# Miniprotein binders against q9sl92: the designs that were tried, part 33

Target 1, 330 residues: q9sl92
Amino acid sequence: AMESDASCSLVLCGKSSVETEVAKGLKNKNSLKLPDNTKVSLILESEAKNLVKDDDNSFNLSLFMNSIITHRFGRFLIWSPRLSSTHDVVSHNFSELPVGSVCVTDIQFKGRGRTKNVWESPKGCLMYSFTLEMEDGRVVPLIQYVVSLAVTEAVKDVCDKKGLPYIDVKIKWPNDLYVNGLKVGGILCTSTYRSKKFNVSVGVGLNVDNGQPTTCLNAVLKGMAPESNLLKREEILGAFFHKFEKFFDLFMDQGFKSLEELYYRTWLHSEQRVIVEDKVEDQVVQNVVTIQGLTSSGYLLAVGDDNQMYELHPDGNSFDFFKGLVRRKI
Key: E = the ipSAE of ESMFold2; O = the ipSAE of OpenDDE; V2 = 0.75 times the mean of E and O plus 0.25 times the DockQ between their complexes.

## First folded at step 19 (miniprotein)

Design t2 (at its last look DockQ between E and O 0.85; V2 from the best seeds 0.83)
Fold by OpenDDE base, look of step 19:
Structure t2 (fold): chain B 330 residues (1-330), chain A 118 residues (1-118)
Amino acid sequence: as target 1 above (330 residues)
Amino acid sequence: SPDQIRELADQLRELVDEFQRAVENGDMDRVRELFLEIFYLAYRILDLARELMREAWEKGDPELYKEARELLRIAYELIDLAFDFLRAIRQGDLDRAQEILQDMRELADRLEELVQES
């Protein structure tokens, strides 16, 4: 049986006439490609009325686009009902897409995780990737923290607007999102240097409405809010771009230092004691350090019992980030 | 508490007056510092509002809910104004910057009104 080359449908949406003309241009040129040479079908939002089944579980393009008030981010949307990776779409087509373009999917089946972990996203997860440009390579590693912060604040923003008790989404360094000690999301940033700029692709996965495998945001609200007032993926994504644009502008103007206080209020690691491994004369010595913050390079800053400050580096061997840390004196 | 809201209102007025002086003096470094102070003041209002919202839900208190909702609005408006202010200054639109400072003063007045209704 010839496995029918399942053509990937990409619906192109523009917030304004400018982005709509870009969508038309991309469709006419058929310029969007996937890394695996999967056949891509480009469809304009205006033509997609027949593809959006009235299935209450599909990403609502109109709801999202109506929420977008940003100047640079989220104004050009690519949606697919099923996609291998949103990250592959934006990264592979970076030069063809407006900066700040976002790709969203309802189901991601080969999602790139930070590790070899494939993020399989069932229905009810918010899976998206977007593009940005940066000039200073020194601060590119810090963008992941700005994104993490913007996601946590976006969830709170949606709760606040709905008059709900806020969901306390916490950051597990470097790129994981937790609620009540359970992982609900994660962030992946990749970059390429081209034309004197860093082309950054940012992928986010957030479990909004699927109780498996751990928990979701709406499970926290269950029994407090009516089902009609639960968090929607479109609302969170809209709030995300609104928060992210502001935080990104502040980050570019005043550096990550301007956001550190807010980041430390949101992360899990304030005064956390961790065991780090040092190699002394071919012996592994375990030392306890207390996390104090982040270094300017975006590593964990910690203090030893000797009152020495240390930068904590991943050893590359441990899957447990906290067990696989090596301290360096700074 | 009413006292916390009053303190936030007073701090907002003070920061706006300092912003006015920094703009008049052309002190852009001070403008950036004061922006961060206002930004984090808005987050202090947000934190208070979110605490009150949680308490309102736990107690089923509609008045506390209303207060929390107003504080949330004020905090979000203050954040928007703070970023709009920086944009106005970067564009050299001093008239718009002055309008925004006045809008921030009105937010301080709205905070004080909440204290009087409590």
Scores: ipSAE 0.855, ipTM 0.942, lowest interface PAE 0.5, mean pLDDT 90
Fold by ESMFold2, look of step 19:
Structure t2 (fold): chain B 330 residues (1-330), chain A 118 residues (1-118)
Amino acid sequence: as target 1 above (330 residues)
Amino acid sequence: SPDQIRELADQLRELVDEFQRAVENGDMDRVRELFLEIFYLAYRILDLARELMREAWEKGDPELYKEARELLRIAYELIDLAFDFLRAIRQGDLDRAQEILQDMRELADRLEELVQES
């Protein structure tokens, strides 16, 4: 298909009459745009009922909306069977959408990574982006850690509800999700500053039921509980918003410090030793540091062999944030 | 582990009593501290339940599975109650806050009952 001339249908779904009225307003004004010259058709969920959806292929809008009881997040949903980027939908239309709106797609291409790498989303991935507002720019970078924690707990919550052993999704700092040493997902946060507020868009990709590129949650589940029912994207997304709303409230009320112990139980880096290469007198000197946690700015806190505390920063030259780390004495 | 469950029940009961005193004293800073202690206690219960669930699946032990499931329910209820309590206090709804403290005491009793049944 020709990407510059592709058409895109966005199905709008609200939890209650308030959100449904917003959806009607957006459709009537034809208010939403995409950056890639894609023509956008806005369709109300009530109208899409006459357009048959394949339950095996398509995100089940009614199942998701009926399951959520959140007060803010996930109450306005935008879905398309195929999109270039769920992140672009919510970020480029931030002012037109209710804060907390989520965009979900079944297949995504032309996505964005932290280093501008493209996310490639085969069928079966949970691909979504949602919005929030913050006022304190100092803590905006920490939201990605709240999101990653909420994703890991949402997966466990779904397993718990099904009476199944949990899947131990771990966090690789700053924004990757792993299980059994293999990547299963990632988080992307972007923000813009407008009218004394930060408009934050959060994108999440999670390998729920795809066979590639690495592994997926349902493959892990089959290894642990071969005869179990498989995880559904709708269940995980609902569990995510329920957990995220609680964690976000705690984060906003008491800071990330309140979540740090739970975060460190979930991440991969407790007591991890890393080598940092410094230049001393025109020569490269290797120093070993041990990861202790996160600094207040959201970078890695480490202790050196000299028993001094350091903040570790990526140099920006590598896909792996742990390659080329530079240290700054605290 | 019956010893672990009894320790968790004792800790919950103590924290709920401290919550009650903090509310009676109007000590909102202490209420905030105690919220975190209960939040993390709930996650310790949840972690234990999750590990018992794995053990029950590995051994094919239906009695251990039932115990793990009850611990899961208690942990999730406690998490929800903790957040509802904080909300009630912020809204000044002291009647609801007191109701929630009673519900937390019931959860401590359920933990203790689970130990006595094992």
Scores: ipSAE 0.795, ipTM 0.919, lowest interface PAE 0.8, mean pLDDT 85
ESMFold2 (binder alone), look of step 19: mean pLDDT 85; pTM 0.844

Design t3 (at its last look DockQ between E and O 0.76; V2 from the best seeds 0.81)
Fold by ESMFold2, look of step 19:
Structure t3 (fold): chain B 330 residues (1-330), chain A 118 residues (1-118)
Amino acid sequence: as target 1 above (330 residues)
Amino acid sequence: SPDQIRELADQLRELVDEFQRAVENGDMDRVRELFLEIFYLAYRILDLARELMREAWRKGDPELYKEARELMRIAYELIDLAFDFLRAIRQGDLDRAQEILQDMRELADRLEELVQES
């Protein structure tokens, strides 16, 4: 049967009775909204048998939820087989949802109507968004690095648990994930300030088992372990929340410095030489700097030929994060 | 490789002894510092295990696979014990903290067993 883009069904699933009662309250009040006026229908997991399932590759809510042992993150799940944006679900409804709630979809598609240039996510891609709160605005930009690290380690953790060779997912600053020189994922963080707290929403896309032109994790794994069991989206998401909760607690207790060494072994930029362009009068002067790490504000730390330390910033005139960098002496 | 594993075992024992002294002295700043040292030691064990696992699959070597699996188990247990130790200390549960330190010493013994088996 034909599916209408004017309506959206959201399945609500809680880990324990606390989250289940929240789900019941949300359904009874019909309190979740989407920003494009899409009609939203809330369905409890216990009622989900009337949903149209595409195939066996739908996200397995029970498999994921049974794996969760976290105290804060991943305990309230929102799922739909198709969504325009998992990020919109959690960010638009931040105050209505428990902090740490996650929205997952099997397919993320372009919006209806006059939509243009939207991110699409095919089957096999792990597409999710979740929420957190922070009080210190100075460290909010660093959360994306904690998330990216947790994603890379979660993938390795699943491989380790299964007795498989690890997949070397690398971080390309600021928010992209790569394997073998090809992009396999990305992270998006947005925040708002309300009631003396920063409401942070985090979106993640990760190519686990999709057959798109870029590579995916299972294609890489098959090349190393051709007869192995492949990775499942549910396993990776569960491992992500287990790892993220630990890393987040460390980050909040001891700062990003506590995770820095683990982060730098996973990123692409150790000792990378970067050309920065300085404007002097009517001339463009090129300077070469060598990346040393991240500053406390989350920008790039580099050393110049003058042996001085610099912070590298985008100048706002380029869409390439490594083009148009402006250095600032520290 | 055997020299690396022996060094990791020695480092673990040294850090556990430092943990015990820090707790006895009530030095919570030192406890946090030692947590981080244990955390990164566990990741050094895990790094070694991950490289051995890749080698085991590349060569089809079941002995190397078994060694890698044991190192992975030790590393993950150590990570979990380190976080459990911090929680026990924050809760003032010193009996649980002592149990965890003993479990960490047992992990160092397991690391040494891998050296003797080679």
Scores: ipSAE 0.818, ipTM 0.931, lowest interface PAE 0.6, mean pLDDT 85
Fold by OpenDDE base, look of step 19:
Structure t3 (fold): chain B 330 residues (1-330), chain A 118 residues (1-118)
Amino acid sequence: as target 1 above (330 residues)
Amino acid sequence: SPDQIRELADQLRELVDEFQRAVENGDMDRVRELFLEIFYLAYRILDLARELMREAWRKGDPELYKEARELMRIAYELIDLAFDFLRAIRQGDLDRAQEILQDMRELADRLEELVQES
């Protein structure tokens, strides 16, 4: 069977004339590449009208682009009906794309997770990656928390605008999203240091409309809202960039401390008791600590029964993130 | 409750008056602090609105629904104004900053109107 050289189609969309001229320039140069050397076909939004079949399940470019009122984020969009990874698109082409560019796909078949986990996204998932730049390397690890917070607030904002009961999306540290104790999403941040800046690529996966493998956001609304008023991927993504731009500006001006209260209201770990393992003289000792918050470095801050404060570090060996924590006195 | 909304309106007015003083004094550190107070005040309004929305849906109460929707609008407008205020101050546009403070006072008046209608 000839493996059909399935050319990856990338539709380029610009919010304004500035981003539209960037899209034309990229198309003319054919400058966008994938890491696996997959043949890329660049298409302008104006030309894509024939490619977007009226499949009600395709990402609506016009709906999203009309929702964008941001200054820096989400103004340049790359959409594909099927991608290996949105994260690979933005990270590999970081220097060719405007800062704040977003790549979205309907189906992601080799999506990158935090570790070796591949995120496979069926139809109904919101899968996107975007770019940002940071100068202070000390706060780069904290950006994932700002992103997590912005996703949770974006979902609430869409519910609020629709006059629906809000969906209480919670943060499982460091970067998972939960509804009613079930995982509905996750965040991946990667960074490279180049030209005196940290080039950060942020990937988000959120299950909006697919009941598998666990649940989706619209399953929570089932029986409350008519199908016509369910959450759309485009609405959530638009609300996300609106929230994220504000939170990012506040984060850059006043630090993560300005967002901590909102983060702690949203996360799952307030006063959570966790077992941590210490190695004492080649023996593993289990200790119980109570989660208090985050350290300035973005680790879990916890208090022991001895009233000592500890920073919790992943041991790197446990798949169970909370079982693989080692305490360090601070 | 009506009393909670009134308290939020009073707090908003107080914070706006403090913002006015901080701008007049050129106290940028105080402006940043007051921004956070307004920001979290807006989230308290949102929390109340979201509670009322849940109650409205549970009871099938259209008046609670209307109240919740208005509180949500006020809170979102307040967040937008707070960020616009910081931008105006950073740009040295004191006239725009004063306009925004007036718009925030109008939001406090809208909160009080909701208390009177309840």
Scores: ipSAE 0.838, ipTM 0.934, lowest interface PAE 0.6, mean pLDDT 89
ESMFold2 (binder alone), look of step 19: mean pLDDT 85; pTM 0.852

Design t4 (at its last look DockQ between E and O 0.77; V2 from the best seeds 0.80)
Fold by OpenDDE base, look of step 19:
Structure t4 (fold): chain B 330 residues (1-330), chain A 118 residues (1-118)
Amino acid sequence: as target 1 above (330 residues)
Amino acid sequence: SPDQIRELADQLRELVDEFQRAVENGDMDRVRELFLEIFYLAYRILDLARELMREAWEKGDPELWKEARELMRIAYELIDLAFDFLRAIRQGDLDRAQEILQDMRELADRLEELVQES
């Protein structure tokens, strides 16, 4: 079977004349590349009208772009009906894209997870990656928490605006999203140090409208809202950038401490008792600690039964994230 | 409850008056602290709005629903104004900062109106 050299189509959208001229420049130079050297076809939004079949399930570029009122984030959009990874698009082309550029796809077939986990996203998932720059390397690890918080707040904002019941999207540390004890999303942050800045690529996957493999947001609303008023991927993404820009500005001005209260209201780990494994003289000793929050470095802060404070570190060996924690006295 | 909304309105007015003083004194550290207080006040308003929306839904009370929706709008507007205020201050636009403080006072008045209609 000839592997059809399926050229990856990238539709370039700009919120304003500035971003539109960037889109034209990128198209004319054919400067966007994929890591696997897949042939890329660059198309302007104005030209894409013939490519967007009226398939009710395609990401609505106009709906999203009309929702964008941000100054820095989400103003330059790359959409594709099918991508290997949105994260690869933004990370590989970081220097060619405006800071805050977003790549969205309807279907992601080689999506990057935190580890070696490939995130395959069926139709109905919101799969996007965007870029940001940071100067202080000490706080770069904390950006994933700001992103997680912004996603959870974005979902609430869309529900609130629609007059829908509140969907309690919770954060499972460090970067998973849960509803009613089921995973509905996840976040990946990667960074490279270049030109005295950290170039951060943020990938988000959120199951909005696909009941598989666990649940989706719209499944929670089923029977409470008419189908016409269910959550749209475009609405959530627009609300996300509106929240994220605010939270990012606050984070850069006042640090993550300004968001901690809101984060702790949203996460799953308040007063959670966890078992940590210590190695003492080649013996594994299990200790129970109670989660208190996050350290300034972004690790779990916990208190032992001895009233000692501990920073919890992943051992790197356990698939069970909470079983693979080692306590360090602080 | 009406008493909770009144308390939130009074707290908002107090915080706006403190913001005014902090701006007049050039106390940027106090401005940052007060921002967080307003920010989390807005979230308390929003939480109350969500509770009232749930109650209104369970009871089938359209008036309580309307009140809860107005309270929710006020909370979102307050969050937007708080961030706009910080931007105005960072830009040195004191006139815009003063306008925003007045808009926040109007939100406190709108909260008080909800208490009177209840």
Scores: ipSAE 0.818, ipTM 0.928, lowest interface PAE 0.7, mean pLDDT 89
Fold by ESMFold2, look of step 19:
Structure t4 (fold): chain B 330 residues (1-330), chain A 118 residues (1-118)
Amino acid sequence: as target 1 above (330 residues)
Amino acid sequence: SPDQIRELADQLRELVDEFQRAVENGDMDRVRELFLEIFYLAYRILDLARELMREAWEKGDPELWKEARELMRIAYELIDLAFDFLRAIRQGDLDRAQEILQDMRELADRLEELVQES
């Protein structure tokens, strides 16, 4: 926190009167909670005059909401100029918020304490988290792949609408986004089970307009179309929900198989050869496998030089999933 | 490229005819299969349009840019029509479903017009 972790202001914005009435109810009851005993103040968008300053390049709430044409996702927005975690906002308040609510911040900072794999944002990153529900636990792990695909296609959709060359954002399995060999974003999914439904919270970070530590979308765009207007976080987020809602409908109606062709065109791993290590008689043996796709459970499907099929699993000991993969014969 | 666009237009017309027959037969599994074929046909149109857009920017070719943009518009309209068709069928609104099929045939005509104008 820059001043203190004792207080946090959340601005609530609804697309229509239905969501606006929910926002008013939440404010009147002061219903939202955050971890670490942070005191929460809820502010309606109409009341946020002093928090929303046009000169500091803040997320433009009205620009985003005007872009929303979805029926379920992105219709209720929570924004703060600075937060410790957009994911905590939606996950800790899942039952109080409309399903499909999104939390956005301009700057996300690391809280005090021992946190692992927290997405840290410099200025210019698109940082958001949103919610969904599912009934079938067997397919919940696949939702991160649907989200990853929707992010990559949303970036292309914005470029298409602007008449620009598309930015080829690629998926590094399981949850990283890359362009030109450099990481530009990541996805985090968590879920809880309650009342016969899975409550799923999805966090996304995407380097739209920050030049460090790696690259960003606008840097890539300037290289391809130097005199073009730059991409805005609001445009990408609107396009994301439009694309995600369609992909989610397909996923729920016809399974991930309906999206696999598009997914494999976008990921980095087609025909990729990887080295896996097995322990045999107290020796480490290296084997080479070739990635074929995903299994129905969402792990990697590979074929060995022996023409046997394998499912590849992370060993849990490294941050890079491709270092330390363990194979399981299918 | 022009031969590819003509092939895509012909495929769209054939898929629309199959949509109509599947609805008349009450074959909802077939309707779902045909939806995916049209969905991925739209992405094939987008792939072509995106290749043309890159070329237009590389060469500074405004006419190629306009052609790429029209292909993009057709593809996005086709995706929207495909989802609208499924909604109309689910709601039992056969009049709306027939309007959507006709709109898809008009998109095939627009594809063929692009070939003849070049």
Scores: ipSAE 0.794, ipTM 0.919, lowest interface PAE 0.8, mean pLDDT 85
ESMFold2 (binder alone), look of step 19: mean pLDDT 85; pTM 0.846

Design t5 (at its last look DockQ between E and O 0.74; V2 from the best seeds 0.80)
Fold by ESMFold2, look of step 19:
Structure t5 (fold): chain B 330 residues (1-330), chain A 118 residues (1-118)
Amino acid sequence: as target 1 above (330 residues)
Amino acid sequence: SPDQIRELADQLRELVDEFQRAVENGDMDRVRELFLEIFYLAYRILDLARELMREAWEKGDPELYKEARELMRIAYELMDLAFDFLRAIRQGDLDRAQEILQDMRELADRLEELVQES
């Protein structure tokens, strides 16, 4: 009648002996939890050789860790072949995990209950979530733009390192990644305030080598560079943390302004003209605005035909952020 | 084009000289500003290299591929040096900072050599 509780194995892997000792401590205390009463079994990487090497398409822990040269991010990894949410793993265990820990899965599926907005990832997708801390809540919403930029540059960096033509991954504001007009990924950021800091959990999905539901990075690469070596999820994730750590340090030191020009060359909205609807007394009036960039609050900055500056907001009724936009004069 | 690479080399030399003066004057706000100029200069070099790499693959041109690869190496080395310079300054390691500035000048020389080899 009723379904049994799910169970889950999490493989723990550290870059160095410091992270490996953390993994041993977590296993000995059995200290990681999931929100749905799923039973959790913690396994050290050294104990999980057969699970890690089931086929060539499983995430290769040693390949990833050999690529990591960062000092903070990506040095502690949690992997499972299948999960309902990599984001839940890191967010619900934030205090037990080193800041900068990453959870990766080969397949992310809808859990026991399904929701309309749950991201699913087939095998071949790079699905991961990681953590960071920030102190200034005013700039927390901007971290998603730093992450999206780092993803796009990481893909290009891997192509560059391999001597391949770059893949022009573009950002569709606020959180979507596109190639050739097709969605290839997305970013989700959440935060909680605790102990005078913002605990930020970031989830990323990126279509690296999956044949469905749309296109993937390797399909695009094959069209530009036949017979080339294809991109591996492990290489992209390593490059992501290398790039993100540098961008994050710059962001924290000099603000988003320091990354702004690079971000605008990567997004889809340069000089985009958008029709917005204003309610004036009893009438709906349509106005044309031209997108200029981001406001300090992280919304769209636009200029109207009156040469005045406006902040654009979605109307809250649609998942397409450009449908039903409203404007606020700045 | 050779003219673009020469312009990038000249800009790098000028920025390194400004870095040197900013460090000597103890002007840390100027150092951070110049870091951004070099950061974006490195991306301009990388953009050129990336377009050349696409062309090399489209045409099957091994000489163009070699040029694109060298420009990529220079851009990534410049980016790494810029971040390492800022770290050295924050740590107060001025001897290391001066070594990095000299390494950046050598990257400008490598850019100029590509113009002569083409």
Scores: ipSAE 0.801, ipTM 0.925, lowest interface PAE 0.7, mean pLDDT 85
Fold by OpenDDE base, look of step 19:
Structure t5 (fold): chain B 330 residues (1-330), chain A 118 residues (1-118)
Amino acid sequence: as target 1 above (330 residues)
Amino acid sequence: SPDQIRELADQLRELVDEFQRAVENGDMDRVRELFLEIFYLAYRILDLARELMREAWEKGDPELYKEARELMRIAYELMDLAFDFLRAIRQGDLDRAQEILQDMRELADRLEELVQES
């Protein structure tokens, strides 16, 4: 049986006439490609009325686009009902897309995780990737923290607007999102240097409405809010771009230091004691350090029992980030 | 508490007056510092509002819910004004910057009104 070359449908949406003309141009040129040479079908939002089944579970393009008030981010949207990776779409087509373009999917079946972990996203997860440009390579590693912070604040923003008790989404360094000690999301940033700029692709996965495998945001609200007032993926994504644009502008103007206080209020690691491994004369020595913050390079800053400050580096061997840390004196 | 809201209102007024002086003096470094103070003031208002919202839900108190909602609005408006202020200054639009400072003073007045209704 010839596996029918399942053509990937990409629906192109523009917030304004500018982005709409870009969508038309991309469709006419058929310029968007996937890394695996999967056949891509480009469809304009205006033509997609027949593809958006009235299935209450599909990403609502109009709801999201109506929420976008940003100047640079989220104004050009690519949606697919099923996609291998949103990250592959934006990263592979970076030069063809407006900066700040976002790709969203309802189902991601080959999602790139930070590790070899494939993020399989069932229905009810918010899976998106977007593009940005940065000039200073020294601060590119810090963008992941700005994104993490913007996601946590976006969830709270939607709760606040709905008059709900906020969901306390916490950051597990470096790129995981937790609620009540359970992982609900994660962030992946990749960059390429081209034309004197860092082309950054940011992928986010957030479990909004699927109770498996751990929990979701709406499970926290269950019994407090009516089903009609639960968090929607479109609302969170809109709030995310609004928060992210502000935080990104502040980050570019005043550096990550301006956001550190807010980050440390949101992360899990304030005064956390962790065991780090040192190699002394071919022996592995375990030392306890207390996490104090982040270094300017974006590593964990910690203090030893000797009152020495250390930068914590991943050893590259441990899947447990906290067990696979090596301390370096700073 | 009413006292916490009053303190936040007083701090907002003080920061706006300092912003006015920094703009008049052309002290852009001070403007950036004061922006961060307003930014985190907005978060302090928002944190208080979120605490009150939780308490309102736990107690089923509709008046506390109303207060929390108004504080949230003020915090979000203040945050928007702070970023708009920086944009106005970067564009050299001093008239718009002065308008925004006045809008921030009105937010301080709205905070004081909440204290009087409590």
Scores: ipSAE 0.836, ipTM 0.933, lowest interface PAE 0.6, mean pLDDT 89
ESMFold2 (binder alone), look of step 19: mean pLDDT 85; pTM 0.849

